# Designs tried in a protein design chat: miniprotein binders against Mucin-6 (MUC6). Part 17

Target 1, 185 residues: Mucin-6 (MUC6), of Homo sapiens (Human) (q6w4x9r395to579)
Amino acid sequence: GHCSLEGGSFVTTFDARPYRFHGTCTYILLQSPQLPEDGALMAVYDKSGVSHSETSLVAVVYLSRQDKIVISQDEVVTNNGEAKWLPYKTRNITVFRQTSTHLQMATSFGLELVVQLRPIFQAYVTVGPQFRGQTRGLCGNFNGDTTDDFTTSMGIAEGTASLFVDSWRAGNCPAALERETDPCS

## First folded at step 16 (miniprotein)

Design pn1 (from vn4 with K26E G28L I30V S31P)
Fold by ESMFold2, fold request of step 19:
Structure pn1 (fold): chain B 185 residues (1-185), chain A 83 residues (1-83)
Amino acid sequence: as target 1 above (185 residues)
Amino acid sequence: SDIEERLEREIEMLEKRLEELEERAEKLGVPEDVKKLIEEARELVERAKEALEEGDLFTAAVLLIRAWLKLRRAARRLAEEEE
């Protein structure tokens, strides 16, 4: 299964459902019992332009009880907040330069992440078939049915990307509706 | 407890780095948006401390990650001003 974060604001789920959103927060892309130690893959978005509503992907994060790996455009940061030189390897995870513009995080548990650093920061998530029907988050539930890919963190299928995305906020961020726009612009 | 101790160490390390950046920013006289990045990072650290005290280790970890990202952006901006 493939999930992608492209163009700064576009997402395509494991079941190939596309959507777009803007928000300044960390969002859960993927949770699954297939990820060891309560692992979660997350995406960090932040303001990227002159418009108050425009945001873009700035980092991808893998976090579990054992591992913290933060991949941003210029560095990889781990458990103690120190930047790491690549390649970086733990027991189950290896992060390395795939090309001059792409990094790869390979794992022994069926998760693979490829990050395009330039010209635009983009991410491509691949999971093995053991994840089918066992994922949740912005990448959807991987059950072959696009009509319920917008399932919230409480298990409610929504018809809009906005409510779905807001339910997957991590780190106690304000909801998108609390973000103000300049009424005079 | 092990995870809690790691988060406490990260908070201490972040606070030391924030103090360094705050001092450099004051001496250099940086643009207001750089000052706001540093302020936002400090706010995220304080919220992470609150989450940690409540036992919400996941939220604390996520808040510290966001704080690190803002702090590093501020550090790059400061380095550009000092060049």
Scores: ipSAE 0.695, ipTM 0.857, lowest interface PAE 1.0, mean pLDDT 83
Fold by OpenDDE base, last read:
Structure pn1 (fold): chain B 185 residues (1-185), chain A 83 residues (1-83)
Amino acid sequence: as target 1 above (185 residues)
Amino acid sequence: SDIEERLEREIEMLEKRLEELEERAEKLGVPEDVKKLIEEARELVERAKEALEEGDLFTAAVLLIRAWLKLRRAARRLAEEEE
């Protein structure tokens, strides 16, 4: 499964459903029993301008009981809050520079993350086949059906992205705004 | 408790950073956008403290990450103003 966060406000789920939102919160991208130690992949969005439509991805975060990895445009921060020299290695996670503009997080448990640092901060999530039907979050449920990707954190299927996205907020933030025209809705 | 202690240390570090940035901003006349970022970061830290007191370690961790990111942005903006 491949999930992408592009253009500051666009998401494509593991099942290849595209949608758009504008938010300035931290959102759960991926939760799964396949992630060790209650791991979760998250996306941090923030304001990039004065209008509600001027939002952008500012960081990708992997957080578990054992690991904390924050990938931002300028730095990779771990448990101690300090930037690390790359490659950074833990027991089952490696973060390294893939290209001049891309970082990669590789894991032993079937999660891969590629982050484009410039010119636009974007992220690409890949999960192995063992994750099929066992994912939840903004990247969807990876079951081959696009129509149920907008399943909220409470297990409710939504017809629009707004309530779906808002349900996956971590922390108290303003509500996200859906693009008026969603071709997949 | 190990996680709690780590989060407490992070809070202390962020509070120290907040103070430093506030002082620097004051010397420069407190640019409005920087002021806003610092205020938002402080609010996030306070909310993290509350979450920690309630035993919601995950929420606390998430909030501290957001706070850190805002402070980093504030620091970058201040550096631009100092040029």
Scores: ipSAE 0.740, ipTM 0.892, lowest interface PAE 0.6, mean pLDDT 92
Fold by OpenDDE base, look of step 18:
Structure pn1 (fold): chain B 185 residues (1-185), chain A 83 residues (1-83)
Amino acid sequence: as target 1 above (185 residues)
Amino acid sequence: SDIEERLEREIEMLEKRLEELEERAEKLGVPEDVKKLIEEARELVERAKEALEEGDLFTAAVLLIRAWLKLRRAARRLAEEEE
């Protein structure tokens, strides 16, 4: 399964459903029993301009009971809150520079993350087949059915992205605005 | 718990950084965008403290990360103003 966060406000789910939203919160991208120690992948969005539509991805975060990894445009921060030199390696996670503009987080449990730092901060999430039908969050449920990708944190399938995205907020913050837009447009 | 203690240390660190950035911003006449970032960061830290008191460690951690990011942006902006 491949999930992408592109163009500042575009998301494509594991099931290849594209949608757009504008929010300034932290959102859960991926939760799954397949992630050890209650792990979750999250996306941090913030204002990039004056209008409500001017929002952008500013960081990707992996958080579990044992690990904290924050990938931002300029720095990688870990459990100690310190910027680390790459490569950074833990028990089952490695963060390293893939190219001059790309970072990669590799794991032993079937999660891969590629982050494009420049010119646009973008993220690409890959999960193994063991995650099929066992994911939840903005990246969807990875079950091959796009019609139920907008399943809220409460398990309710929504027809539009607004309530879906809002349900996956982490930390109390303003609601997002939905725009059903093709990321390629 | 170990997690709780770590979060408490992070809060202390961020509070210290907040004070430092506020002082620097004041010397430069407090650029509006920097002021907003600092204020938002402080609010997030306070909310994190509340979450921590309630035992919601996950929420606390998330809020602190967001606070940190805002402070980093504030720091970068201040550095630009000091050039």
Scores: ipSAE 0.792, ipTM 0.908, lowest interface PAE 0.5, mean pLDDT 92
Fold by OpenDDE base, last read:
Structure pn1 (fold): chain B 185 residues (1-185), chain A 83 residues (1-83)
Amino acid sequence: as target 1 above (185 residues)
Amino acid sequence: SDIEERLEREIEMLEKRLEELEERAEKLGVPEDVKKLIEEARELVERAKEALEEGDLFTAAVLLIRAWLKLRRAARRLAEEEE
């Protein structure tokens, strides 16, 4: 399954459903029993301008009981502070520079993350087949059905992205705004 | 717990950073966008402290990360103003 966060406000789920939102919170991208130590992949959005539509992805975070990895525009921060040299390795996670503009987080448990640093901060999440039907969050449920991707954290299927996205906020933040736009347009 | 202690250290670090940035901002006339970022970061830290007291370590961690990011942005903006 491939989930993408592009253009600052566009998301494509594992089931290939595209949607758009404007939010300034931390959102759960991926939770799954397949992630060890209650791990979760999250996206941090913030204002990039003065208007409500000027929002962008500012960081991707992997957080578990054992690990904290924050990939931002300019740096990678871990449990021990800012990483000075890549690759950074933990027990089952490796963060390394893939290209001059791309970082990659590789794991032993079937999660892969590629982050494009420039010109736009974007993220691409890949999960193995063992994650099928066992994912939740903004990246959807990876069951091959796009119609139920907007399932809230409470298990309610929404017709629009707004309430869906808001349900996956980590912490209390302003509500997100949705737009039905193709992220590839 | 180890996690709780780590979070407490992070809070202390962020509070210190907040004070430093506030002082720098005041010297520069407190640019509005920087002021807002600092205020937002402080609020996040306070909420993190509350979460920590309630035993919600996950929420605390998330809030602190967001606070940190805002402070980093504030610092960058201040650096631009100091040029």
Scores: ipSAE 0.750, ipTM 0.896, lowest interface PAE 0.6, mean pLDDT 92
Fold by ESMFold2, last read:
Structure pn1 (fold): chain B 185 residues (1-185), chain A 83 residues (1-83)
Amino acid sequence: as target 1 above (185 residues)
Amino acid sequence: SDIEERLEREIEMLEKRLEELEERAEKLGVPEDVKKLIEEARELVERAKEALEEGDLFTAAVLLIRAWLKLRRAARRLAEEEE
């Protein structure tokens, strides 16, 4: 399964459903019982600085009871808040420079993350087949049915991206900015 | 707990960094959007402290990550202004 965060605001789910949103928050991309220690993959979006209605991806975060890995454009930060030289390795996770512009986080539990650092910060999430039907979050539920990919954190299938995205906020954020010209609404 | 102690140390570190960046920004007279990044980071740290007091460790951790990211962005902008 493949999920992508492209441009400043575009998402394509594990079931290939595209959408776009604007918001300034941390969002749950992926939760699953296949992730150890209550792990979650999250995306952080913030204002682009040019337009109040435009936001962009600024970090991808893996957080569990055991691990904290924050990948931003120039740094990887771990449990102790210190930036790390790559490669960085735990028992189950390795983060390394794939190229001068791309980082990879490889895991033993079927999650892989590739992050493009430049020219635009983008992320590509890959999960193994053991995740099928067992994912939640902005990347969808990976069940082969795009009609319910906008399933909220309360289990309600929504018809709009904004309601779906708002339900996956973490860290007590205001609702996402709504714009009717959104091409993927 | 071990996690709670780590969050307390992160808060202390971020508060110290906030003080340093606020002082630099005041001395340099930076653009308003840089000052807003620092102000937003301070607000996120205060909200993280509140979440920690309530025992919501996950929310506290998420808020501190966001605060750190805003401080890093502010630090980069300050370095650009100093050049």
Scores: ipSAE 0.618, ipTM 0.812, lowest interface PAE 1.1, mean pLDDT 83
Fold by OpenDDE base, fold request of step 19:
Structure pn1 (fold): chain B 185 residues (1-185), chain A 83 residues (1-83)
Amino acid sequence: as target 1 above (185 residues)
Amino acid sequence: SDIEERLEREIEMLEKRLEELEERAEKLGVPEDVKKLIEEARELVERAKEALEEGDLFTAAVLLIRAWLKLRRAARRLAEEEE
């Protein structure tokens, strides 16, 4: 399964459903029993301009009971809150520079993350087949059915992205705005 | 717990950073965008404290990360103003 966060406000789920939202919160991208230590992949969005539609991805976060990895445009921060030199290695996670503009987080548990740092901060999430039907969050449920990708944190399937996205907020943030748009348009 | 203690240390660190940034900003006349970032970060830290008191360590951690990011942005902006 491949999930992408592109263009500052566009998401394509594991089931290849594209959608757009504008939010300035931290959102759960991926939760799964397949992630050790109650791990979760999250996306942090913030305002990039003056209008409500001017939002952008500013960081990708992997958080578990054991690990904290914050990938921002300029730094990778871990449990101690300090920036780390790359490559950074834990027991089952490695973060390294793939190219001059791309970082990669590789794991032993079937999660791969590629982050494009420039010119636009974007993220690409790949999960192994063992995650099929066992994912939740903005990246969807990876079950081959796009019609139920907008399943909220409470297990309710929504027809539009707004309530879906809002349900995956971590922390109390303003509601997101929705637009069904092709990310490649 | 170990996580709770770590979060408490992070809070202390961020509070210190907040004070430092506020002082720097005051010296420069406090650009509005920087002021806003600092205020937002402070609010996030306070909310993190509340979450921590409630035992919601996950929420606390998330809020602190967001606070940290805002402070980093504020610091970058201040550095630009100082040039």
Scores: ipSAE 0.747, ipTM 0.894, lowest interface PAE 0.6, mean pLDDT 92
Fold by ESMFold2, last read:
Structure pn1 (fold): chain B 185 residues (1-185), chain A 83 residues (1-83)
Amino acid sequence: as target 1 above (185 residues)
Amino acid sequence: SDIEERLEREIEMLEKRLEELEERAEKLGVPEDVKKLIEEARELVERAKEALEEGDLFTAAVLLIRAWLKLRRAARRLAEEEE
């Protein structure tokens, strides 16, 4: 299964459903029982222009009870809050520079992440077949059916991306209607 | 408890780094957007401390990650001003 986060906040789910959203928060991209130690993959979005409606990916985060890996354009940070030189290895995870513009996180549990650092920060998530029907988050549920990929954190299938995306906010971000707006459009 | 200890250590490190950046920013007289980044990072750390005290370790971790990202951006901007 392949999920992508590409320029201008475009997402394509594991079931190949495309959508776009705008937001300045951390969002749950992938949760699954197949990820060890309650692992979650998350995406961080922030403003990319003069308007709050122009947002882009600024980091991808893998977080579990054992591991914290934050990949941003400039560096990788781990459990102790310090930047690490690559390659970085744990028992189950290896993060390395694939090319001058791409980083890769490879794991023993069927998750692979490739991050394009330049010219635009983008991310590509690959999961093995053991994840079929067992995923939640912005990457969808991986059940072969695009019509229910917009399933919220409460388990409700929505018809619009905005309600679906808002349900996957992490870190107590306020809803878009409650957020302070920037009058610079 | 191992996770709780890691988060407590991360909070201590971030608070120390924030104090350093706040002092540098006052000395340099930085642009408003840099000041806002530092203020937002401080607020995120305070919210993470509250979440940790309430036992919500996941929320605390997410808030600290956001704080770290803002802090690192502020640090880069301050380094550019000092050149």
Scores: ipSAE 0.689, ipTM 0.855, lowest interface PAE 1.0, mean pLDDT 83

